# Ledger of designs, part 34: VHH binders against NACHT, LRR and PYD domains-containing protein 10 (NLRP10)

Target 1, 318 residues: NACHT, LRR and PYD domains-containing protein 10 (NLRP10), of Homo sapiens (Human) (q86w26r167to484)
Amino acid sequence: SLVVLQGSAGTGKTTLARKMVLDWATGTLYPGRFDYVFYVSCKEVVLLLESKLEQLLFWCCGDNQAPVTEILRQPERLLFILDGFDELQRPFEEKLKKRGLSPKESLLHLLIRRHTLPTCSLLITTRPLALRNLEPLLKQARHVHILGFSEEERARYFSSYFTDEKQADRAFDIVQKNDILYKACQVPGICWVVCSWLQGQMERGKVVLETPRNSTDIFMAYVSTFLPPDDDGGCSELSRHRVLRSLCSLAAEGIQHQRFLFEEAELRKHNLDGPRLAAFLSSNDYQLGLAIKKFYSFRHISFQDFFHAMSYLVKEDQ
Short names: E, the ipSAE of ESMFold2; O, the ipSAE of OpenDDE; V2, 0.75 times the mean of E and O plus 0.25 times the DockQ between their complexes.

## First folded at step 19 (VHH; framework vhh_vobarilizumab_d1)

Design s5 (from q1 with Y107F; at its last fold request DockQ between E and O 0.93; V2 from the best seeds 0.85)
Fold by ESMFold2, look of step 19:
Structure s5 (fold): chain B 318 residues (1-318), chain A 121 residues (1-121)
Amino acid sequence: as target 1 above (318 residues)
Amino acid sequence: EVQLVESGGGLVQPGGSLRLSCAASGFTFDNYAMAWYRQAPGKGRELVAGITSEGSTSYADSVKGRFTISRDNAKNTLYLQMNSLRPEDTAVYYCAAQREGFYTWNFPRYWGQGTLVTVSS
């Protein structure tokens, strides 16, 4: 069978997918149903040197000695979790483009169209914006929508985020009085942004007199709180503006080319120091052929979307 | 080099408690899922408890409610608090680490050397 989990950015699709793999492994989810459950990050699939099932299994098993024949003897007992279909990337290497590989021939597309391993089970997570590209590949699929935090879950999140119950109560009261903030906190990633901002204000001894009035204000509050000062120890207005423009430029280039992983060189092209910008960018080491290379991404795709949108709003004033 | 070093094993009477630790080095700890496996005499290794890079936990039914997995990302350390120990918990306990990009828990990427826990009267 084939299930599509869809939800807006930051609704916890990746967290749920990884939890499901672990719950299967402990025997609490689908006991006896599958012999193997494979997690596949769609963001990272572009890093495969060859689009073949055997290579994918080697990567999942962490060794070129994966028992491929044994794994494939009963394909009906396999589950593949394809996480983040909306994060599939265009080839960034000219050699791959010159091989003439079409989307129809790519490994993920063959799995989804049921040309490869037609009896296996698939679970695909995605944002709705990618459904136009996904739906033509599907024949019969169950769709499940992830809505984010319930009202009860939002209250619980605030209680757990703040170590001081008095701070938690005050922060939650502020959010509940602003229906835009309260609705935005349905998305766990944004809920974290709001809590981080409020905690920063309370630590500075400031009373929140004016709350964000739209989604742009929410992210701007986060940016204002966590954008680092210059390396020279100063916090000049020009230096912060330059870093902000650079983040917007990186996000815009990524959206234009459908890219979500960035090399160190690309950050340097945009005059960005990745380690210094941990509040906005995360990094991971990836095996790329024989080498291990470091790649950066925005902490969430919602941050990449936000900085892209913010670049238009900032430029509008000129 | 990646290293996982377990400690805290020992001999305990039934009903007792132990706390296992696993010190990790050679990789970005925050980006990895972590787990405890055990191997009883004459048996294969089995997953006992796991924790994702984001903190989600899961437990085998045989230990649920008695064992608690936790991680301290600042110290690159994984813990297993084992309470109400039983003779069938006797095993070598292994720390395991898994990168969460392409994986299956059938084959964890890195293993520790193991620490022996013996529960006997």
Scores: ipSAE 0.774, ipTM 0.938, lowest interface PAE 0.5, mean pLDDT 80
Fold by OpenDDE, fold request of step 24:
Structure s5 (fold): chain B 318 residues (1-318), chain A 121 residues (1-121)
Amino acid sequence: as target 1 above (318 residues)
Amino acid sequence: EVQLVESGGGLVQPGGSLRLSCAASGFTFDNYAMAWYRQAPGKGRELVAGITSEGSTSYADSVKGRFTISRDNAKNTLYLQMNSLRPEDTAVYYCAAQREGFYTWNFPRYWGQGTLVTVSS
């Protein structure tokens, strides 16, 4: 079977995908149907050492001693969750060749096209805009739209986010009184941004006087709240502007080259300090053979999109 | 070095409660999904409770409503609150960690040594 989960950025596709793997593992989802459920982050596929299915399975198993041959004997008992098809990256060097799919991309394409393991089950998550690239690969697929939070789920999220009940109530009250914010919080990713912003304001003793009017304003409010001060302890507007510009540049470069993972050296190239930018960037250690490499990514792809969009505005000011 | 150290196991009477802890070190705890496995005598290992890095939880039907998995990222600690314990809950309980990139819960990346929970009158 082939199922495509589609939803805009921040709707919770990744959250759902990871939850599904866990529910399967506890025996609550698809009981008896699958022997193995593999989660594959598409943005990380570029990190594979080899463009082979076996290598992919080894990575999923965390051990080269995994019984891959045995696993492959019963493909009908396998579920692959390909999370973030739209984030599938192509090595820059291969992009320059402008001809055809990279071997790593091809690996997933062959899987999706059912040339590889035709009897396995696939669940693919993607953003709607990327469907045009996915559809030609699909023979028969069920499409499921991932909708954001219900009203109940929004309320629950606030309660779960804030450890202090009074803060939770206050934050939720602010959001409920603002139609734009309330609507925006339908998107889980945006809801997180809003909660974080509000928490930041509360911690700083700031009264929320101006309410965002759109998603861009929400992100701007967040950015304004969490942009790090200068190394010298001075919160100069100039320093903040510099960091913002650098983040925009990083994001834009990434989007331009379809890159979502950044090495530390790349951050340095943009004069960014990764650890200081925890509000915007996440870091993960990846085992690449015998080596461990740290990569940074935007906390959510929506941040990268936002900063990319902002890059056009920042350029105009130059 | 990656370490997962379970604690809190012991002997308890039916209907009693225990709280297991798993102290994690040597990796970025916040970015990992965590889980509790158990292995009863003569049985296979089973995942009884899990929590994603984002805080989503899942429970086996056998423990649902009785067990609660939680995490404290500030302390790099995973917990399993076990209430209304039954003799069939007797097992070695293992803490497991998984990075949420390429993974399957068939093969968690890291394992603890386990802690024994015995439920007996």
Scores: ipSAE 0.878, ipTM 0.977, lowest interface PAE 0.4, mean pLDDT 90
ESMFold2 (binder alone), look of step 19: mean pLDDT 85; pTM 0.864
OpenDDE, look of step 19: ipSAE 0.871; ipTM 0.970
ESMFold2, look of step 20: ipSAE 0.761; ipTM 0.940
ESMFold2 (binder alone), look of step 20: mean pLDDT 85; pTM 0.866
OpenDDE, look of step 20: ipSAE 0.874; ipTM 0.972
ESMFold2, look of step 22: ipSAE 0.773; ipTM 0.938
ESMFold2 (binder alone), look of step 22: mean pLDDT 85; pTM 0.858
OpenDDE, look of step 22: ipSAE 0.789; ipTM 0.942
ESMFold2, fold request of step 24: ipSAE 0.756, 0.771, 0.772; ipTM 0.939, 0.940, 0.943
ESMFold2 (binder alone), fold request of step 24: mean pLDDT 86, 85, 86; pTM 0.875, 0.867, 0.869
OpenDDE, fold request of step 24: ipSAE 0.790, 0.795; ipTM 0.945, 0.944

Design s6 (from q1 with N106Q; at its last look DockQ between E and O 0.62; V2 from the best seeds 0.71)
Fold by OpenDDE, look of step 19:
Parts: C-alpha cells; structure tokens; sequence
Structure s6 (fold): chain B 318 residues (1-318), chain A 121 residues (1-121)
C-alpha cells in the first residue's frame, strides 16, 4: 500500500510519523502486519555513505549487523515511512550540480515508483506544494490531509507545554483574546512558537502589550525575545541586527541550494554560533563512516522560510 | 561515553506503585526517543513504553492505563511511573535510547544495565 500524508508546514506530520513507529513497536498499530517499520527522515538521506537499499536499512537500524538479507526476504511485511519528501537535499558536493537526480534521491524515487521492493508498504509525508513533484512518481496512492489542532487540542497543548498551571491559563487567555493568535495556534509548530514567546515574556516580567497582527509578527516577536547579542562587544542592538542578518543569509542560502542541514563550518562562515542559537537552530551528531559530524538545522522549516523571507527586507536596507 | 543508569527498582506488593528513573549522559538527550523495555525470567525482552523527542507516548496493552512514561530534558532523565503492579510485571526493566531520524525500535542504539522489579505478596 501507498499512503501520502500531506499538510502545511508545522501541522504535525513528523510528529504523527514518529508516533506511528512507536505505536507499531508497542503492538498498538498494525499488529502482526509488519515485521519491520523503517522511519526515514528525507533531509538526512544526503548523509548516506552509499546509495544502496542495504545501506539505508543499516542506517535505519543503527547497526551494520542488521539482518538485511532476512529483512528483504519478505518485503510485503515491510513499512517505510518517508518523512519530509519536500526536504530532500542536494548533495553538499558542488561537483554534483548535474541537472539530474542525485544517486541518493534516485534510491528513494525507485522505492516510491515501486521499482525497488514493489510489495512493501510506503507512507510519505510532504507539503502540498511538493505534491507536484511527488505525483508523477505515484501510480496509486491514498491521500490523507493533516489539518492541525482542534480547539480542544490547542487547549491541551497549552496545558502540556507549561508546567505551571497558572502560567498555562494566563498564556491561553492571552491567545484566546486574540483571534490572530488563536487561529495561528491551529498549526502545532506555530503554537509552539507562540507558547515559547509567551513563556519568554513571562520569565522576563514583560507585559504583552502589543499583540501580533499576522504570522510574520509572531515570528518577529519570537526573534526579538530570543535573539542573542553578538560577542564582539558592540552595541547590543547592532549585534542583534547582525545576528539576524546572518540567520537570514543562512536560511536564504539553504533555500537557494535546497539545503536544510548545515555544517558547523557553514555557520562560522556566516559568523553564527550554533550553541548560542538554540532558540532557532537544532543540532545532531551523525555517524558518517568512522567520523562523527555535527549538523545544524532550523528547529522548524517555518523558521527557515521566515528568515528566507526576511532576507529580502534586510537586503533592501543595505 | 554514553551511559544509561536505571534506578528505583525493588520489591513491591501486588497493587503497589513504583517509580523508575533513568539518568542519561554522554549524548544529546533531547534529540533521542526513549523507551522502557522489560525482560521476565525465561521470556524475551519486550517494549513496555516509549516516548518520542517531542513527547508523544505509546504503551504496550499489558501496561496501558497503569504505567506512565515521561521525560525531563533539563535533567536528562527518563521516568516510568508504575501503578497497580501485578506479579506478571516482575522483570528486569531496561532504559533504551534511539536517535530520531533513521531509526527502528527493534534495535535501540543505547541500553542501560537494567533494574529489577519484583512484584510479590
């Protein structure tokens, strides 16, 4: 079977995909149907050492001793969850600028087209705009739409985010009184941004006087709250602006080159300190052969989109 | 060095409660999914409860409604609250960590040494 899960950025596709793997593992989901469920983050596929199915399986298992031969004996009992098809990256190596699909992309395309393991089951998550690229690969697929939080789910999220009940209630009250914020919180990723912003304001003893009027304002409020000053000892405001411009530049470069993972050296190139930007960037260590490399990514693709959009505004001021 | 250290195991009467803890070190705890496994005498290891890096939880049917898995990222600690314990819950309980991204729960990357839970009258 082939299922496509589609939703806008931040609607919870990744969250659902990861939960499905756990539910299967606990025996709650698809009992007895699958012997193996493989979760594949599409943005990480570029880090594979080899463009082979066996290598993908080894990677998913986290062990080169995985019984790949046995796994491949019954492909009809395998489920692959390809999370974030829209986040497939181009190779880091400049030399592969060929107009064609990278070998790693080709590997996934063959799987989706059912040339590789035609009897396995596939679940693919993607954003609506990327469906245009995915549809030509699909012969027969079921489409499911992710809509985000219900009103009840929004309330529950606030209660779960804030450990202090009074803070949760206060934050939720602010959001309910603002139609723009309340509607924005339908998107789980944005809801997180809003909660984080409000928490930051509360911790700083600041009264929320001005409420965001749109999604851009929401992100700006977040950025204004958490953007660190630069270590170069300059005016705190100038340093903050510098960091903002650098983040915009990083995001824009990533979008331009279809990159969502960044090496530490790339951050340095943009005069960014990864550890100090934890509010905006996440980091992971990846085993690449015998080496471990740290890569950074925006905490959510919506941040990268926001900073990319902002890059046009910052350039105009120069 | 990666370490997972379980604690909180012991002897408890049927119907009693116990809270297990797993202290994690040597890796970025926030980026890992965590789980509790158990192995009873003469039986294979089974997944009891799991939690994603985002906080989504899942439970085996045998413990659903009785056990609660939670995590404190600030403390790099995983917890398992066990209520209404039964003799069949007697097992060595193991903490496990699996990196999110390319992963399967069939082969967690990191394991603790385990803590013994005995439920007996």
Amino acid sequence: as target 1 above (318 residues)
Amino acid sequence: EVQLVESGGGLVQPGGSLRLSCAASGFTFDNYAMAWYRQAPGKGRELVAGITSEGSTSYADSVKGRFTISRDNAKNTLYLQMNSLRPEDTAVYYCAAQREGFYTWQYPRYWGQGTLVTVSS
Scores: ipSAE 0.791, ipTM 0.943, lowest interface PAE 0.5, mean pLDDT 89
Fold by ESMFold2, look of step 19:
Structure s6 (fold): chain B 318 residues (1-318), chain A 121 residues (1-121)
Amino acid sequence: as target 1 above (318 residues)
Amino acid sequence: EVQLVESGGGLVQPGGSLRLSCAASGFTFDNYAMAWYRQAPGKGRELVAGITSEGSTSYADSVKGRFTISRDNAKNTLYLQMNSLRPEDTAVYYCAAQREGFYTWQYPRYWGQGTLVTVSS
C-alpha cells in the first residue's frame, strides 16, 4: 500500500517517520509484517551518483555489501519511508537531465509509480504545496494529515531531552507557565529549539526572567544564547551581526534555489565557518563512490526558514 | 576515529538498578540516533531501547516501563537507566549509533564493545 503523510514545515513529519522506523525496530509497530524498513531522506537523495535500487540499499545498509538478494526475496515485506518529498533539490533534477533522464526515470519516481518493486509498501512525507508534483505520480494513495505533539508527548519529550530529572522538571515548569511557549512546543522542531535554549541557559548559569512572547522571540533567544564570538580579532557585537547576516544570506539563497545541503565552499562564499557554527549548522560525511565528502545543513528545517524570513528585516549594505 | 565506550555494567540483585553510560567521540553526536542492544549468551543481539536525534524514544516490550533511555548532547553521552532488573535482563549491552539520512536499524553504523550486566542472587 501507499500512504502520503502531509503537513507544514515542523509539524512532526520527519519526527514521526523516524519514530516509526525505530518503533518497528523495537517490535512495537507492525510486528511480523516487514522484513526490512528503510528510511530515505529526499533532501539527501541528490548525493546518489546513480539512481539504482542497489545503490540505495547500499546507502541504507552502510556498505557496498548489502545483502541485496536476501532483501529483495520478498518485496511485499519491504517498507520504504520516503521522507520530505518537498525537499527534492533542483540540483538533483539537473543531475538527471545531464544523464539524459527525465524525473519519471529516477528511482524515487519509479518506486512511487509502482514500476520498481510494485508490491512493496511506501510511506511518503511532504509539505502540502509539493502535492502538485506528487499527485500525478500516485495511483491509489491514502492521505493522512499530521498533527503535532499531544500534551503527554510534550512532557515525555522534556523528560527524554534532559538527563537530569530536576533539570527536566524546571524546564517544563517554565514552559507550562507560558501559554505561547507551551503551545509552540506542540511542534516538535520548536520543542527542540526551546529545550536547547533552556539547556543552554542552565549550563551558562543564567536565570530565565523573561520568556519569549512569540515564535520569533523563541528563535532569537536561541540565537542570542549560542551565537559565538568572533575568534579572528576578538571583535564584539559587529562581528556577531556579520555572522548572523551571513547565515541569513545562506538561508535565503538556499530557499531561492531549493537547496538544503551545502558544501564547505558554499559556506565560504557566505563568509561562514561551519565548524564554529555547530549550534546552527550540522555536518555529515557521505561516501560518494570512493570519496568521502562533507555537507552542511541547518540543524533544523525551521532554522533555514527562520533565517530566510529574518533576511527581510536585516539591512544589507554593499 | 569513531569510538563508543560503554560503562556502568556489573552484578546486581533481582529488583535492583543500574545506569549504563556510552561516551561517544569521532562523529557529530547530535546528528545521530542512538540505541542500546543486548545479547544474552547463545542468542542474537536485540534492540532494547532507542532514541532519535530529536529525542523521540522507543522500547522493546520486555523492558517498557522499567528502562529509560536518554541522551546528553552537550556531553556526547547516551544513558540507559535500568530499574526493576530481572534475571532475563542478563546480557552484554551494546551502544549503537545510526545516521538518520538513509538507514535501517538492522545495520547500525557504529557499535561499542559492550558492557556486561549480570542479574543474579
Scores: ipSAE 0.705, ipTM 0.912, lowest interface PAE 0.7, mean pLDDT 81
ESMFold2 (binder alone), look of step 19: mean pLDDT 86; pTM 0.873

## First folded at step 20 (VHH; framework vhh_vobarilizumab_d1)

Design t1 (from s5 with D61K; at its last look DockQ between E and O 0.74; V2 from the best seeds 0.80)
Fold by OpenDDE, look of step 20:
Structure t1 (fold): chain B 318 residues (1-318), chain A 121 residues (1-121)
Amino acid sequence: as target 1 above (318 residues)
Amino acid sequence: EVQLVESGGGLVQPGGSLRLSCAASGFTFDNYAMAWYRQAPGKGRELVAGITSEGSTSYAKSVKGRFTISRDNAKNTLYLQMNSLRPEDTAVYYCAAQREGFYTWNFPRYWGQGTLVTVSS
């Protein structure tokens, strides 16, 4: 079977995908149907050492001791969850600048096209805009739309986010009184941004006087709250603008080259300090053969989109 | 070096409660999904409770309503609150960690040494 989960950025596709893997593992989802469920973050596929299915399986199993031969004997009992098809990255290698599919991308395409393991089950998550790229690969697929939070789920999220009940109530009250904010919080990723923004304001003793009027304003409010000063210790507006511009540049470059993971060297190139940008960037260590390498990514793809969009505005000011 | 160290196991009477802890070190705990496995004598290892890096939880049918998995990222610690324990819950309990990039819970990346829980009258 082939299922496509589609939803806009931040609607909870990844959350759901990871939950599904876990529910399967506990025996609550698809009992008896699958022997193995593999979760594959598409943005990380570029990190595979080899463009082979076996390598993918080894990676999912944490080592090369996995019984891959045995696993492949019953492909009909395998489920692959390909999370974030829209986040497939192009190799950093200059030679692949050509509009062609990388070998690693090709591996997934062959899987999706049912050329490889035609009897396995696939669940693919993607954003609507990327469907045009995915559809040609699909023969028959069931499409499921991820809509985000219900009203009850929004309220629950606020309660879970804020450890202090009074803060939670206050934050939720602010959001409920603003139709734009309340609607925006239907998107879990945006809800997180809003909660984080409000928490930041509360911690700083700031009264929320002006409320965002759109999604851009929401992100700007967040950025304004958490954007660090420059490494030089200067808390000047100029230094903050520099960091903002650098983040925009990083985001834009990533989008342009279809990159969503960034090496530390890339951050340095943009004069960014990864650890200081924890509000915007997340880091992970990846085992690449015998080496461990740290990569950064925007905390949410929506941040990369936002900063990419902003890159057009900051260029005009120069 | 990655380490997972379980604690809190012991002997308890039926109907009793235990709280297991798993202290994690050597990796970015907040980026990992965590789980509790158990292995009873003569049986295979089974996942009884799991929690994603985002806090989503899942439970085996056999422990649902009795066990609660939680995590404290600030302390790099995973917990399993076990209430209304039954003799059938007797097992070695293992803490497991999985980075949520390429993974399967068939083969968690990191394991603890386990802690024995014995439920007996």
Scores: ipSAE 0.878, ipTM 0.974, lowest interface PAE 0.4, mean pLDDT 90
Fold by ESMFold2, look of step 20:
Structure t1 (fold): chain B 318 residues (1-318), chain A 121 residues (1-121)
Amino acid sequence: as target 1 above (318 residues)
Amino acid sequence: EVQLVESGGGLVQPGGSLRLSCAASGFTFDNYAMAWYRQAPGKGRELVAGITSEGSTSYAKSVKGRFTISRDNAKNTLYLQMNSLRPEDTAVYYCAAQREGFYTWNFPRYWGQGTLVTVSS
């Protein structure tokens, strides 16, 4: 009835969770077992204006006319996938004042403790560090560890990532010739970074002469490929340093305050132009009451972790 | 405004092939999962094939091995290659998109207008 999927950042927890929702929808996973399977991103839960089950269902269904009564008629036929428990954010200060709710009273905690919908099924993904906060809420749970891509899965990932088979073959050949890089691609998040880097190199007509030798080199190769120059036409070295420092600053502030979603004002505070940094930051518009607000996040959680780690080097320099 | 525009439908003999395309605009395509649904006359819509934002695919049992879903994120386009078509594949095929933050495939967020596929001798 309750499963916890755990593993380090980038080990494929989110990929697996999203794949499970899709496999259920096509009838290949748990046929006949559930009437509804809901995916819930824990990092986005803070955006709910009300911490009520009905609001969560409206968000999942994308329609305030969703048949909430019908959905809740048979809670034993519901599965909630709560992805990224370690990414549960503090409420924005304004929303905290309005709600007045503690983490123990949050909707997700009520679901996990079986106080809300006690007969439904739950699948929770998390990084191990958050287990201290999660385990006291659990009654009986099965724990599963996620280890990453097999060699076959890596090959399939490259073939799927690139629409051109020749491009996919060239990219995979580059990776296979570097044992350290190939082993790092066991981690799906790293595999994505590597594929994106290689695609960017190919689109820019560049030939890969040196391959990354470790995790830091992999992220720096991506950063070097996708950092835009500023408008003053300055030296690429100066432009890279300024933007890198700003991204590090944003990531550090986010980690320090347990925030994974950032308003446009926060980006401006860090002197970041979100649209110019699409390779590092993604954005979505959210309906918050009657207003529509734009929020940014790092494209992958691994980028936020990477820039946070690098911020300690920037702080020492400053 | 979000748009999903399907193309590539038509009349095909049993055993034939068709390739459907869905051109997407008005949202960040890379962040969305995509799917093909179909609706036969007098029937409800059913999910035929889906692909996550990260490229993971899944297929309904009725089409597995015959249909291939793919996406080109650079062109904001979703594809469905349909081989070995059967009369029961006759339907209007719909492109659907879903943001992967809060969702269920029971209710995709965006729909196309559909393209008709007819498999008849």
Scores: ipSAE 0.776, ipTM 0.938, lowest interface PAE 0.5, mean pLDDT 81
ESMFold2 (binder alone), look of step 20: mean pLDDT 85; pTM 0.866

Design t2 (from s5 with F107L; at its last look DockQ between E and O 0.73; V2 from the best seeds 0.74)
Fold by OpenDDE, look of step 20:
Structure t2 (fold): chain B 318 residues (1-318), chain A 121 residues (1-121)
Amino acid sequence: as target 1 above (318 residues)
Amino acid sequence: EVQLVESGGGLVQPGGSLRLSCAASGFTFDNYAMAWYRQAPGKGRELVAGITSEGSTSYADSVKGRFTISRDNAKNTLYLQMNSLRPEDTAVYYCAAQREGFYTWNLPRYWGQGTLVTVSS
């Protein structure tokens, strides 16, 4: 079977995908149907050492001792969850400057086209814009739309986010009184941004007087709240602007080159300090053969999109 | 060095409650899914409860409604609240960590040493 989960950025596709794996593992989802469920983060596929199916399986297992031969004997009992098809990265290898599919991309494409393991089950998550690229690969697929939070789920999220009940209530009250914010919080990723912003304001003793009028304003409010100064000691507006510009540049470069993971060296190139940008960037350590390498990514793809969009505005000021 | 240290196990009567804790160190706790496994005498290790890095939870049917898994990222600690304990819950309980995106719950990346829970009258 082939299922495509479609949803805008931040609607919870990744959350759902990860939960599905967990539910399977606990025996609550697909009992007896699958012997193995492989979660594949598409943005990480570029980090594979080899463009082989076996290597992908080793990667998913986190162990080179995985019984791959045995696993492949019963492909009909395998589920692959390809999370974030839209985040499939191209390697910075000079040789791939040509608009061709990388070998690693090809590996996934063969899987999706059912050339590889035609009897396995596939679940693919993607954003609507990437469907154009995915559709030609699909023969028969069921499409499911992920819509985000219900009203009840929004309320629950606020309650879960804030440890202090009074804060939670206050934050939720602010959001409920603002149609734009309330609607925006239908998207879980945006809801997180809003909650984080409000929490930040509350911690700083700031009264939220001006409310965002659109999603861009929401992100700007967040950025304004958490953007660090360049210097350890001085919060100069100029320093903040520099950091913002650098983040925009990083995001834009990533989008341009279809990159969503960044090395430390790349951050340094943009004069960014990864650890200081925890509000915007997340880091993960990856085992690449015998080496461990740290990569950064935007905490949410929506941040990268936002900063990319902002890059056009910041360039005009230069 | 990565460490997972379980605590909170002990002897409890049927119907009683225990709270297990797992202190994690040596890795980015926030980026890992966490789980509790248990192994009863003469039985295989089984997944009891799991929690994603984002806080989504899942439970085996045998413990659903009785056990609650939670995490405190600020403290790098995983918890398992066990209520309405039964003799069949007697086992060594293990804390496990798996990086998000690398889901082989049959072979988590990191394991604790385990803590014994004995439910007996």
Scores: ipSAE 0.769, ipTM 0.936, lowest interface PAE 0.5, mean pLDDT 89
Fold by ESMFold2, look of step 20:
Structure t2 (fold): chain B 318 residues (1-318), chain A 121 residues (1-121)
Amino acid sequence: as target 1 above (318 residues)
Amino acid sequence: EVQLVESGGGLVQPGGSLRLSCAASGFTFDNYAMAWYRQAPGKGRELVAGITSEGSTSYADSVKGRFTISRDNAKNTLYLQMNSLRPEDTAVYYCAAQREGFYTWNLPRYWGQGTLVTVSS
C-alpha cells in the first residue's frame, strides 16, 4: 500500500515519520506487519552518489555489508518512509550530473511508480505545493492530512518549551490574547518561532509591549531578535541589513535551483558565516563517498520561503 | 571518530533500580536519534527504548512503565533509568546512534561496547 501524509510546512510531518519508525521498532506500531522499516530523507537523497537500491540499503544499514538478499526476500514486508518529497533537489556533485540522472531514472521515482519493489509499502510525506509533482507518479494512494496542533497541544507545547512555569503561563497568555498568533501556533513550526521569539525577549530583559499582527510580523520579530551583533563596532543596523540581504540572496538562489542543502563554500559566496547564524541556519555532517562534508540548511523550510519572498522587497544600494 | 561509551551497569537485586549512561562524541549530538539495546545470554540484540532527535520516545512492551530513556544535549549524554528490575532484564546493554537521514532501527549504524546489568538475588 501507499500512503501520502500531507500538511503545510512545520505541521510535524518529519517528527511523526521518525516517531513512526521508532514505534515500529519497539513493536508498538504495525506489529508483525513488516520485517524492515526504512526512513529516507528526500532532502538528503541528492547526496547519494548512485541512485541504486543497494546503495540506499547500505546507507540505511550503516555499512557496506547490508544483508540485501535477506532484506529483499519478502518485499511485501518492507516499508519505506520517504520524508519530504517537496524537498527533492538536484545533485550537488558534477559526477552525478554527468551520469544523466533524471526524475524518471531516480530510485525514489521508480519506487513511487512501483517499478522497483512493486509489492513494498510506502509512506510519503510532503507539503501540498509539491502534490502536483507527486500525483502523476501515484496509482492508488491513501491521503492523510496533518492539521497541526489542537488547542490542548498548543498549551502543552508552551508548558514544555519554557523551563519556568511562570514564563510558560506569561508567554501563552500573550499568544492567547492575539487571535492571529494563536491561530498561527496551530502550525508547530510557527509555534516554535513564536516561543523562541518570546524566550529571546525574556532572556534579553525585554518587555513585550506590541505583539505581531500577521505572519510577516512573526518572522520579522524573530529576525530582529536573533540577528547577530556586528563584530566591527558592536551592534549596528547597517551590519544587520547586510546579513539580511545575504540570507535573502541565499534563499532566493536555493528556491530558484530547488536546493535545500548548501555547502559552506556557497555560504561564503553569499558572505554568510554559518556558525554565527545558528538561529537561522542549521548544519549537519554528511558522508559523500570517502569524505565527510558539512552542509547547511535553513532551520525550517518556512524560513527559506520567507527570506525568498522578502528578497523581492529588499533594496540593494550597490 | 564516532564514540559511544556506556557506564552504570552492575549487580542489583530484583526490584532495584539502576541508571545507565552513554557518553557520546564525534558528532553533533542534538541531531542524532539514540537508543538502548540489550542482549541476554544466548539471545540476539533487541531494542529496549529509543529517543528521536526531537525528544519523542518509544519503549518495548517488556520495559514500558519501568524504564525511562532521556537525553541531556548539553552533556552529550544518553540515559536509561531502569526501575523495578527483574531477572529477565539481565543483559549487556548497548547504546546506539542514528543520523536521521537514512536509517533503520533493524541495523543501527553506531554502537557502544556495552555495559553488563545483572539482576539476581
Scores: ipSAE 0.719, ipTM 0.922, lowest interface PAE 0.7, mean pLDDT 80
ESMFold2 (binder alone), look of step 20: mean pLDDT 85; pTM 0.862

